# Ledger of designs, part 26: VHH binders against a8e7c5r167to518

Target 1, 352 residues: a8e7c5r167to518
Amino acid sequence: YKIFMDSDSFYYSLTYDLTNTVQRQGELGKSDQPLWKRVDDRFFWNKHMIKDLVDLQAPQVDFWVIPIIQGFVQVEELVVNYNESSDEERSSPETPLQEPTCVDDIHPRFTVALISRRSRHRAGMRYKRRGVDTDGHVANYVETEQLIHVHSHTLSFVQTRGSVPVFWSQAGYRYNPRPRIEKGERETMPYFASHFEKEVETYKKLVIINLVDQNGREKIIGDAYLKQVLLYNNPNLTYVSFDFHEHCRGMKFENVQTLTDAIYDIITDMRWAWVDQAGVICQQEGIFRVNCMDCLDRTNVVQAAIARVIMEQQLKKLGVMPPEQPLPLKCYRIYQVMWANNGDTISRQYAG
Key: E = the ipSAE of ESMFold2; O = the ipSAE of OpenDDE; V2 = 0.75 times the mean of E and O plus 0.25 times the DockQ between their complexes.

## First folded at step 13 (VHH; framework vhh_3k1k_2)

Design x1 (at its last look DockQ between E and O 0.75; V2 from the best seeds 0.00; counts 0 for: pae E 3.1 > 2)
Fold by ESMFold2, look of step 13:
Structure x1 (fold): chain B 352 residues (1-352), chain A 125 residues (1-125)
Amino acid sequence: as target 1 above (352 residues)
Amino acid sequence: QVQLVESGGALVQPGGSLRLSCAASGFTFSSYAMSWYRQAPGKEREWVAGISSSGGSTYYEDSVKGRFTISRDDARNTVYLQMNSLKPEDTAVYYCARVTWRKYPSGYIYTFDYWGQGTQVTVSS
């Protein structure tokens, strides 16, 4: 499907519904309906701009309405070639850049794509806004879908991020403002529940990954989150904390493996969406919901790490990646750049 | 088959005391954290208190702290909730739950997976 962008922030496609995951599109089935009638309302960014046209309900108008998302899209084709030299040798200035000349393509290849879709609720948030509102919507809510495509197979893994769904702020112009809880535990409970009722309706099961520091200035927010999770008491939730700064000082991302190793069985049991020409082969059985204080850098690193575990399982299942051997370093470098671009784009949108 | 059976709920006057029990079977009781929850009419079920698998750590909702005490007896596979200074706001069906709580080097994990049938507590004059 062809995807068009008007900038780094907004994306649309004439034939593909960017608002829905592969799994949700499979649940809707094939349709001749216009895209805007099938959208996920959370991510239908231009809904209000075209409200009068939609309200006409004329069949001809249906095909002029193109759904737009705010977020991020990047697509890369990767080649699994274990015989490649190191990056320094291949990048030598003395060596002319050669086009790929292997016409037989004996090395396996796959397409990886990231689609991040920002909720239209709480749109235009300034940097200092945090938490949940009285409608149960959270700041900086983004659904990120990682797609793998090989021949006729389309594989999808989805995660969400969003602010800790309590009422809190970091007010002031000081260098490092301390966070403040704005409502009591009991007053917060119905709004926390409202947020997660919507999440459970959509994703069925959630694994919360809370990256808020367990000590120091962030502790008040982390404690409030855990208390609300316990008060909400929904069997569809799993709550995981990870002390990111203790284990990943200086943003050394390899240490995130302590988290992914600890929850490896949870990741594996989550599965993923898999569709081919025969139909739906399997579905993702829940979602990871990841947060830190602002749901930016730490969140992006952890989501990339979780999605990498899933990608390797997917590629091994398809025979693209051999058992017990990692992908070539060049593949991981491109993967890391894709996720870095995702994080940078989400950060700009949150600040703007 | 995991089973949790609550008992001890009753009608009691404000300021009174009550002790709830939850008998567990079908799993290695000493390996699991346990919690009490309650559900008032027209409200969602809410957490009240929790106890670690070792019994060394107890946790309480702020509104019951100092009035309620959770304990466990691993020999009887039973978790208890001692409720003192009861208030009309404590009126609810009380449930016990098995909660898996574990620590790993970089954090901790909670799962919420089994519930009893509940026992009614009513606090009125």
Scores: ipSAE 0.252, ipTM 0.665, lowest interface PAE 3.1, mean pLDDT 79
Fold by OpenDDE, look of step 13:
Structure x1 (fold): chain B 352 residues (1-352), chain A 125 residues (1-125)
Amino acid sequence: as target 1 above (352 residues)
Amino acid sequence: QVQLVESGGALVQPGGSLRLSCAASGFTFSSYAMSWYRQAPGKEREWVAGISSSGGSTYYEDSVKGRFTISRDDARNTVYLQMNSLKPEDTAVYYCARVTWRKYPSGYIYTFDYWGQGTQVTVSS
């Protein structure tokens, strides 16, 4: 499939539906319907632009309408090689340019893709758009799908991010203003429920990872979130708190492993989508919904960490990676860069 | 098998008090947070109060704050809901529920499972 990029934010494909996950595509099955009629509406960014065309009900429109997503797409080809000396050692001038020994095809190769698709609902600047609305849409909702393709196998794992689904706001652009709760608990309940009912309908089970500070200015939002979860009382929801600032201060992002270790069973039970030529091998049985206050840097770090755990599991399951070895350093680095790029891109989009 | 059995529901007058009990069995009671829910006729079930596994933290719905108190006796595998200053709007079937609350070094994990049969609380003049 060919993916096209228009600037840093918009992506489309003539041959692939960027609005739907591998799992959703499998569920939709083969259809003679034009691509734009099969899209996930949440991520059909240019829907409003083509409304007039669609309203014409002209058959020719089907050929002209290409769904566009706002978000991030990066594709990399990776090689599982544990013998690759860190690039840092190669930069010493004294090491004779060893002729690229034709690295015989002895090392397994696989393609990795990262696709983030931003919801067209309540898209806006971070300080202007917070919380949930009366339609159950949350600010800065992004679905991120990691893909692995090897031979005839396609594996997918999907995560989401989105603003805390209560009515809250922060005033001002220059200051980290104190967040404010805009509506009371009871008033918020139906909209909270609406949001998660839709999410559960879509993803079956939700594991909330709330990265909001458990102390300080953000606490009020965290408390409100937990309270709504308790009020909602849905067995399809799991709530996980992780005080990111407390544990990852000083850019100690390695401490996120404490979280991934704690939820390792949940990660494993969630599974992932796996499709081959024969069909669906397995499905993702839930989704991680990660949030902080603005659903940017902290969220991206945690999602990346979860993604890496999944990637390792997937590669091991495929036999591409040996069971007792970690992800090759080069693979890890590339994947880290991909997620970083994802985070940066989403941040820029959210900032306007 | 996990069992939760509520008791203590009664007819009381407005302003009255009632203490509900929930007897738990089939699991390590002290390891789990517990919650009370209520469902009024024609309304959805709503969360009322919660207590952590250690009993050190309690949570309340806004409408019952200051009036209701959740507590637990781990020796008796029982969670209680003391309800004071009862109002007609408190009329409902009250349910006990187990909340899986797992603490890990960097936070908490909450899951929701198992309810009792409920006990009827009626507040009427």
Scores: ipSAE 0.234, ipTM 0.620, lowest interface PAE 0.9, mean pLDDT 88
ESMFold2 (binder alone), look of step 13: mean pLDDT 81; pTM 0.802

Design x2 (at its last look DockQ between E and O 0.46; V2 from the best seeds 0.00; counts 0 for: SAP .696 > .668)
Fold by ESMFold2, look of step 13:
Structure x2 (fold): chain B 352 residues (1-352), chain A 125 residues (1-125)
Amino acid sequence: as target 1 above (352 residues)
Amino acid sequence: QVQLVESGGALVQPGGSLRLSCAASGFTFSSYAMSWYRQAPGKEREWVAGISSSGGSTYYEDSVKGRFTISRDDARNTVYLQMNSLKPEDTAVYYCVRVTYRKYPSGYIYTFDYWGQGTQVTVSS
């Protein structure tokens, strides 16, 4: 596939629908329809800009309309080569069952791609916009897809982020402002439910990862979220809290492993989308929905950690990563940079 | 041991009524939200109704609003589903569900995984 960047934050492809995950494209099946008729509407940013052209209903115009997303795309080819880190680590087998050959054939290769799609809903909202609106849409909603490609196999893992879906604000730019709840529990319930009805229709099951601090200024927001989840009482939801600042403060980012260890079975049971030339092999069984107060830095770190757990499972299943060995250092560095670039791009688009 | 035992499922004619009960034991019932699910043959389980731990908030799937009523009796550790104006499409096994809580050092997890064994409701003729 070929992906073109129109600017730093807008992306399109002439032949591939960037608005849909691998899994959603598999569910749509084969079609002769123009790309714009098959898009995920949430991420079709040029819909309104091209409405007059589409309304003319000239058949040849249909193929001029190319779906555009706002978000992030980065693609890297990686080589599983433990020899590049020999001055930092002991030597170990690079790939199980692979026979020695020339250098070009001895090290497994895979492609990693990261695609983030920002929802067009709430895009024109003012600075410091937080929470849910009366249409059930939340601020800073982004779907991030991590793709692995090896030979004929395409593997996909998807996560979302989005603001806590209650009515709240954070005013007082002069000092560290306190967040405020703007509507009561009962008044909020229908709009919270409206948001999650749409989410369940799309993803079927959601695992909420709430990173809002459980003490201090953020507590009122975290408590409001949990209360609504309990009142909504939907078995398609799982709610997980993690006190990010308590456990990751002071360069303790390894403590995100405390979270991924605690939910390891949930991550493993989520699985991933897997397709090859024969068709769909399996599908992702829901989605992680991750938030902090603004859904930026903390959210990005946690999403990267969850996606890393999945990627290592995928690479081991495909035989490109030896059992019980970590990702090679160079691969880890590139992975970290990809997710850092994702976070920086989302942050610039949020203008926070 | 947490146990949820559903009862009251039966064969009933269209337009009829049934009341389902779910007897709960092995936990402090008044501290937990409860819900009902159903599963028709060949279909996935679907949520039907929910009730808060206080009983002050009730929620319904759109197709059952106005026909079904969820309630709870904390003195008897029981949640109920009153089903009126039953239709053939209401035919399913109905399950009672409790919200599950687990703590770990850096946080906690809520799931809705405690399920009863179900009670069959059939609406025919």
Scores: ipSAE 0.408, ipTM 0.764, lowest interface PAE 1.5, mean pLDDT 80
Fold by OpenDDE, look of step 13:
Structure x2 (fold): chain B 352 residues (1-352), chain A 125 residues (1-125)
Amino acid sequence: as target 1 above (352 residues)
Amino acid sequence: QVQLVESGGALVQPGGSLRLSCAASGFTFSSYAMSWYRQAPGKEREWVAGISSSGGSTYYEDSVKGRFTISRDDARNTVYLQMNSLKPEDTAVYYCVRVTYRKYPSGYIYTFDYWGQGTQVTVSS
């Protein structure tokens, strides 16, 4: 499939539905419907732009309307090689250009893709858009799908991010305004419920990972979130708190492993989407919904960490990686860069 | 083993009253928030009421506000749902649900996967 980029934010494909996950595409099945009629509406960024065209109900529209997502797409080909001599040794001029010996494909290769799709609902600048609205939409909602493709196998794992689904704001002239709750608990309940009912309908089970500080200025938002979760008490929701600032101060992002270890059983049980030529092998049975205050840096780090755990599991399951070894360093680095790029791009989009 | 056993469901006339009970065992009851859910035939499960672990806070679905009262007795490991002014629309299986808490070094985890078997409430003339 060919993916096209318009600037750093907008992506479309003539051959692939960027608005739907592998799993959703499987569920939709083969359809003779035009692409724009099969899209996930949440991520159909240009829907409003083409409204007039669609309203014409002209058959030609089916061919001309291309769904566009706002978000991020990166694709890389990776090689599993544990013998990677440090790239530093290859730069020594003295190693004779060994004739490209037909390097027998001794090392397994696989394609990885990262696709983030931003919701068209409540799109706006981070300081102006926070929390949930009366329609149950949250600010800065992004669905991120990681893909692995090996031979005829396609594996997918999906995560989401979004603002804490209560009514809150950060209003003020100061660089770091104090967050405030805008509505009481009771007033918030139906909208909180509305949000998660839709999410559960879409993803079956939700595991909330709240990275909001448990102390300080952010605490009020964290407390409000937890309170709503406790009140709602849905069996399809799990709430995980992780004090990111406390544990990852000084850019100690490795400490996120404490979180991934704590939820390892949850990660394993969630599974992922797996499709081959014969059909659906397995499905993702839930989704991680990760948030911090602005759902940017901290959120991206945690999502990336979860993503790596999943990737390793997937590659091992595929037999691409040996069971007793971690992800090759080169693969790890590339994947890290991909997620970093994802985070940066989303941040820029949210900042305006 | 964690157990939640609902009781008190019955057939009542419109305008009648019922008191549901949920007996909890196998865990420290006082440490957990409790909720009531209901599911009517052919309808989705819906939240009805919740009570905090301390019992200091109670919350209700809009449709039951003023009619239903959730309470708890920690000494008896029981949560109650007093239902007054019952309507046919209140007909459903009512479920008791706890909040499960697990602490880990960097935070905590809440899950809500422990449900009772439910008790049938039927409101009919």
Scores: ipSAE 0.417, ipTM 0.746, lowest interface PAE 0.6, mean pLDDT 89
ESMFold2 (binder alone), look of step 13: mean pLDDT 85; pTM 0.844

Design x3 (at its last look DockQ between E and O 0.35; V2 from the best seeds 0.00; counts 0 for: SAP .68 > .668)
Fold by OpenDDE, look of step 13:
Structure x3 (fold): chain B 352 residues (1-352), chain A 125 residues (1-125)
Amino acid sequence: as target 1 above (352 residues)
Amino acid sequence: QVQLVESGGALVQPGGSLRLSCAASGFTFSSYAMRWYRQAPGKEREWVAAISSSGGSTYYEDSVKGRFTISRDDARNTVYLQMNSLKPEDTAVYYCARVTYRKYPSGYIYTFDYWGQGTQVTVSS
């Protein structure tokens, strides 16, 4: 499939549905319906732009309407090589151009894609859009899918981010305005429930990872979130609190491993989507919903960490990686860059 | 060990009333929100009512609003479901549930998979 980029924010494909995950595509099956009729509506960014065209009910519209997502797409080809000494040593001019002996690339290769798709609902700048609305939509909702493709196998793992689903705001001219709860607990309950009912319907099970500070100015939002979760008490929800600032102060992002280790069983049980020529091998049985206050940097770091764990499991399962070794350093670096780019792009989009 | 034991289920006529009880043990009851669920034959389990740990907040499924009341007695480690104006559609096994809490070095994990054995409520003429 060929993916096109228009600026830093908008992506489309003529041959691939960027609005649906591999799993959702599998569930939808083969359809003669035009692409724009099969899209996930949440991520059909240009839906409002095509309204007039669709209203014409002309058959030609099916050909001309291409769904566009707002978000991020990056694709990389990776090679599993544990012997690759740092590229720094190859630059010595003196090594004679050994004729590229067609050495059959003995090293396994795989393609990785990272796709983030932003919800068209409540799109806006971070200071203006926070929390949940009466429709159950949350600010800065993004679905991120990591894809691995090797030979005829496609594996997918999906995560989401979104604002804390209570009514809250950060209004003020100050650089770090204090968050404020806008509605009481009882008033919030039905909308909180509405949000998660839809999420559970879509993803079956949700594991909330709340990165909001447990102390300080953010605490009020964290407490409100937890309270709503406890009241909702849905067996399809798991709530995980991680004090990101406390444990990752000084950019010690490696300490996120404490979180991934704590939820390793949950990660493993969640599984991932796996499709080959024969069909669906396995499905992702739930989803991580990660949030902080603005669902940007901290959220991206944690999502990347979870995604890495999954990638390693996937590659080992595929036999691309040996069972007792970590991801090769080069692969890890590229992967980190991809997620960093993802984070930056989403941040820019949310900031306006 | 965490235990939840439901009681009070019975056969009642339409329009009748019933009070369910869920006795909790093995944990600090007052620290946890509680919820009632029900499962009718051939249907999926659905939530019915929830109450906060403090008892200050309650939430109900739309179908039971105005008819059911959830309450708690922390001194007795018991959550109640008062059911009034019962309908045949309310026939189900009723379950109480608690939040599961696990602490890890960098935070907490909550899950909601503790259930009682259930109590049968049958509404029939």
Scores: ipSAE 0.472, ipTM 0.799, lowest interface PAE 0.5, mean pLDDT 89
Fold by ESMFold2, look of step 13:
Structure x3 (fold): chain B 352 residues (1-352), chain A 125 residues (1-125)
Amino acid sequence: as target 1 above (352 residues)
Amino acid sequence: QVQLVESGGALVQPGGSLRLSCAASGFTFSSYAMRWYRQAPGKEREWVAAISSSGGSTYYEDSVKGRFTISRDDARNTVYLQMNSLKPEDTAVYYCARVTYRKYPSGYIYTFDYWGQGTQVTVSS
């Protein structure tokens, strides 16, 4: 489907509802209705600009209204080619290089896409809002969908990020300002619950992955989050802690594997949305909700790692990727650039 | 199959006492921490008390501290909530829950696996 970028931040499509995941679109079914009547309200950024036209209930206006999201879209086509070595060739005097074939078109191909949708609620660059508000909305809430397309199959895996849903701030003009809790534990409980009631209604099951440091300046925020989760005690939640800085020092992001290994069964049981010409084959059975203090760099790295595990399972299931073999290094490089671009774009939208 | 069954809820006068029981089955009861929660009409669910798997640590919400006592009998696979000096604001449906904690090298995981059906406690006169 054709997707248009009006700027670095805003995206629209004339024929595809960018506000909904593949799974949500499958649940809505096919319709002749205008796109704006089917949107996910959280991500419908131009709702207020067209409100006067929509409220007139003039039928011809419905087809001129184009939903706009703020976020990120990138699409890449990848080739699974183990014979083309640019940076990873191994030289050996005793082992000659394997010559590539001249028929590269026989290699499997797949399309990977990222769509990130920033919630319009509690959004505001000038204030750099943090935490939850009295309506149960959190700052920097982004839904990121990773799509895989192969032949007639469309596969989708969705994650969310969002600020720790307590009342807190991090003010100051010094390097690394100290965060502060603004409301007490008991006062916070109903708003924390309000946020997660909406999340459970939408996604059914949530696996929280909290990347906030367990020691030092961030501890007060991480402790508040865990305490609220324990008080809320909802069986639809799972709470996972990962000490990102302790294990990924020196930009050693391969150590995120200690997290993905520890929750591998949870990732596998989450599954993904799978749609082809015959309809819906399976659906994603929950969502990962990942956070650090600002839901930017650490969050993006972890989400990329989780989505990579899922992508490999999807590609192996479809026969695009051999069992027990990694993708070619070129594929991982492009994948990493896509996620880096996602992180950079979200960071600009949050920080200005 | 994991099952939690609460019992002992009743109508009680203010100042009275009541003991709730939660019978557990389908898992190794002695390996799990257990909690009591309550939900009053028009209010959100709140935790009341928690007990460690060993029974050595107990925790209470401030409004019930000193009045309620959580305990466990691993031989009977049962968690109890002894409720003394009952007040009208203690009127609620009381729930028993299992909480799982595990540690891995880079962090830890909490899973909130199972709830009982609840038992009604009414404090009125």
Scores: ipSAE 0.472, ipTM 0.780, lowest interface PAE 1.4, mean pLDDT 81
ESMFold2 (binder alone), look of step 13: mean pLDDT 81; pTM 0.798

Design x4 (at its last look DockQ between E and O 0.46; V2 from the best seeds 0.00; counts 0 for: SAP .743 > .668)
Fold by ESMFold2, look of step 13:
Parts: C-alpha cells; structure tokens; sequence
Structure x4 (fold): chain B 352 residues (1-352), chain A 125 residues (1-125)
C-alpha cells in the first residue's frame, strides 16, 4: 500500500519512533516489540491504512508497519561563535585554506531539532474545524518537541497546542465572523473534562496559555474557556491569560517577554527530559498547552518564546552557553527561522 | 490567611452514605468556585465535583454522577459533598479546593493547588 511520503507534511523513520517524545521513549524502556505496537496512538497517522494487515495478527506483518506522523521536522547544527562576522556571506569559489579541526577545537556546538506531531483525531484537514468533539478531542492538536543534542546528551522540551475545548464555530470567510458558542456551559463540561482527563493522564500537569483576545469578537470564546477551567478546578491545571495587542502578533519576541517573565518560575519548575549514556537524568514535569483562536501564529510565537527560555537554561547547564551572555545572534536567527517554518507548516495543514 | 478545613470522613460500609464538609476562612467565600478532590494511596489526586460561585452550576466526575452531590452554604462559608451508595473504590483522602488568582501587566494566572489537610474516607467491611 502507498503511504503519504510525497509531501513535506508526512514523516517516518525505520528505526526511531517519531510518535513518541524522548521522555515517553524512556518510559517505555527497551523492548523487542515492533515500532507500531509502541506508538503514541494520537499521532499514528497510517493506523487505518494498515488495519487489514494488523487484523491478520501475523508476526511477519510487524516488519512492514512503519509509523507515519503528520507534522514538521527540522534539524539544525549550531555553533557558538561570538567572533563571527555579521550576516555577510563569504561565497568565493574556494575560500582560502579552511581547517576543519579549528572549529571543532574552539567553538561549542549543539544540535537543535523541532518535531511537531499532529493528532489524527479531529484532524485539521477541514478548514474552520473548531473546538472539542463528543470524544473529547480538539481541533488542530499538535505536540511540538524541541530537542537539544550535545555530545552524548539528549534534552527534550515538549509543548502542545489545540483549539479551545468548548463547542464553538466561526463561519463566513468574506468577513471576520463572530465566533459562536454552540453548547452551554453545563452541556460542555463533560467533554471539556474528558479532554483534560486524557491530557492529565499523559502529561500529569498542564499550564494553559490562553492567547485569545480578552476584548472584542474573541471574548466570548476566552470567557467560555475560563468558565470551564474554573468549574473543572483541577489542581493539575494552571491557567494563564495573555492579552495580545496587534503590534505583538507579528512574531515580536520582545512583547512576549512580559508573559515569559511572569511565568518564568513555572517554566523553570517544569524542567525538561534529559537523557545521556547513563540513562534518564531528569524528566519534564508537565506541559504548556497554548492556544489562540486557530492555534497558529500567536500560538507559535509564544511556544517559541517559552522553548527559548528552556533552551538557554539547558545550554547553560551543559556549559555550551556562558551564564552571562546570550547566544550569538546567528543562533537566534536560525532558531527563529526553525519556529517560523514550524508555524507555516502547521498553518498549511490546518487550512483548507 | 486562607484556610480550608475538611471534616466528616469516616469508615463506612459499602452502600453507605457520608457527608463531607469544608469550612473556609480568610477570603470572600461567595466569590469563589469550589471543588472536591480525592487521592487514593499511591495515586494522583483526581477531581470529583465542582460548584460555581453562585451555586447554580454543579458538576461531577462520571464515576460519581448520581451518587454524590456538591453544595455550598455561603452564610456558613462551607462547601459540602454528600456521598451516597459508597463503593470500596471511593476510599481516599478527600480535599476541598479553591482557585488562586494573580494579575500581571499582560494578563492573569489562575492556579488550583490550594486545599486543606483532607479528610479520610474508607469504604470497607
């Protein structure tokens, strides 16, 4: 059977389970089981295409079932070099004598990877799919994992995004239509609770970052979300509101700093997954669940900002980054491009 | 200072009934959503029931629907959990909880980790 390998949206690996975070892989431990039996079902996109093969229950079938995710993957190797020139590119046909070991001898290096996994449930193949369904699944649900690799250390920080888990819609492509609540708060509560029960089971603690505007057309959605969170009143949740202004929406990291400063201790206490040759050193103690109305641009900017705070803590802990200096500007520019590409890919998958 | 004091926990036979109380002080009780949680040994705390600040909306986890009733008495600053048809699976320490609110320049933060000492409910022969 032909699988979805012809687009930039679908990814697979013959030897690595792309459906699971570093942390979940560590929790599963070592196993002789085939990859498809160990996957995170939420992100196993080709499950139903191979259903007949799986139903045969034959051991030989296991080798042919390769898990496929829909999402985004980008990997970059960065060099911490404070002496580099500005953006000027040196592109002569042959640069005068380049010594490969000089860079290796004097400049720290690290790998940054971004893996986004789109849930197959209530999938975003239909534009304007909003909110929660009767199974507790939300539209545009994406798990994004930021990986740092240095020598034998693998560090991982995970965030999720997803539509506000109430019943709502927004129609009328020609205008900025008013969103509409489709069910009242009492009718919504069981499905809201069902969604978050699954989230808490998976991630243990959640910090909701709600970016929906507190005034204007979006207010009814933000108010509905807060009402459900207050009613649910779960100690494993933290609810954070951040009121975007139009000038902040264009990926302006400076304006997001008021949010990251306010929750800095929450970010720090969440920690990250850290694995080396000796095993698991520490684990991430929860997750940020970030949303705006469509979980696209605003969500992506905020997730990038939170992940940057974590990355800097990770790099300082590893000795790759000096305690009192930011990374070289080139490193931040590549980081910003990686997250922009992530946002663009997620947006294309949700549109249409 | 904010205080929540749970009471009414006891040893009860299966099928029995019990009423838990949570006395609140140190805040304007009538302005806050209140919840009950429970924690069995070695397990995470789980939400059981919630009640709006007005008392007009009540909500329950599926496993307790129809058996448990949450209510509040704002004059006495107390939230209650009436538990009927108790099962051994209901054995846990029960906590009442209040939301905590903080404002910052660009928004606000709610946390839900403020609760009392708990009261033990044991359902067994």
Amino acid sequence: as target 1 above (352 residues)
Amino acid sequence: QVQLVESGGALVQPGGSLRLSCAASGFTFSSYYMSWYRQAPGKEREWVAGISSSGGSTYYEDSVKGRFTISRDDARNTVYLQMNSLKPEDTAVYYCARVTYRKYPSGYIYTFDYWGQGTQVTVSS
Scores: ipSAE 0.472, ipTM 0.775, lowest interface PAE 1.3, mean pLDDT 80
Fold by OpenDDE, look of step 13:
Structure x4 (fold): chain B 352 residues (1-352), chain A 125 residues (1-125)
Amino acid sequence: as target 1 above (352 residues)
Amino acid sequence: QVQLVESGGALVQPGGSLRLSCAASGFTFSSYYMSWYRQAPGKEREWVAGISSSGGSTYYEDSVKGRFTISRDDARNTVYLQMNSLKPEDTAVYYCARVTYRKYPSGYIYTFDYWGQGTQVTVSS
């Protein structure tokens, strides 16, 4: 698949639907419909731009309309090699460039892709766009799909991020503006429900991971979120709180493992999408919806952590990675960079 | 095993009253948030009322506010829904639900996985 980038934010492909996950594509099946008619509308960024063309109802339009996503795409080829000493040791000038003996790379190789697609709904700057609207759309909604491709196998795992689905705002451009609840609990209930009904319809089950501080200025938003969840009481929702700031203070992001360990059963039960030449092997049975206040840095860290757990499971299942071994360091590092780039890109987009 | 058993559903005339009960077993009832839901034929499940674990907070759907009262008796492991001034539109299967929670070192996990089988409430002249 050839993916094109227009700047750091916009991506399109002539041969691949960037708006749909591997799983959704499988569900849609083979179609003779043009690509733009099969897209997930949420992520069809340039839909408004093509309106005039579509209105022409000319068959030629099908050729010219290419769906564009706003978000992030990175693709890397990785090698499973546990013997690769950290690149730091190779930089000693004195080691003669041993001619890469074409040693038939006995090491398993696989392609990894990270695709984030931003919702076209309620796009805007983080301080101006918060919470849910009357249509059930939340600010800064992003679907992120991690892909692994090995031979004829394609594996996918999807996560989402989005603003806390209550009516709230942060006034001013101050470094840490106090969040404010804009509507009462009862007034919020139908819109909260609307949001999650749509989400459940799309993803079957949702596991909310709320990273909002349990204390301090953010607490009011966290409390509001939890209250709505409790009121809604949907069996297809699970709510997980993680006090990110408390446990990851000082950039101790490794402490996110406490979360991933706590929800390991949930992660395992959620599964992931797996497609080969024969068809669908398995499906992702739910989705993690991760949020903090702005759904940026903290959210990205947690999503990355979950992603790594899934990646390891997938690679082991594929037989690419041996059991009882961690992800090779080089693979881990590259994947970490990919997620970091994802986070940065989304942050820039949300900041305007 | 966790069980929720609803009772009290009946046929009543408009303006009548019913009291639904949900008997809970298999868990520490007093520690959990409880809710009532209803589902009318051909309609989606609708949240009706909720009560906090302590019983200190109660919540109601707008359509039942002032008419319905949710309460709990922790000694009897039972949550109640007192329904007054019943209307035909209140006709539905009423379900009891539990909110479960688990604490882990860095936070909490809430789930909503236990429901009763429901009790039929019919309001008709």
Scores: ipSAE 0.539, ipTM 0.826, lowest interface PAE 0.5, mean pLDDT 90
ESMFold2 (binder alone), look of step 13: mean pLDDT 81; pTM 0.808

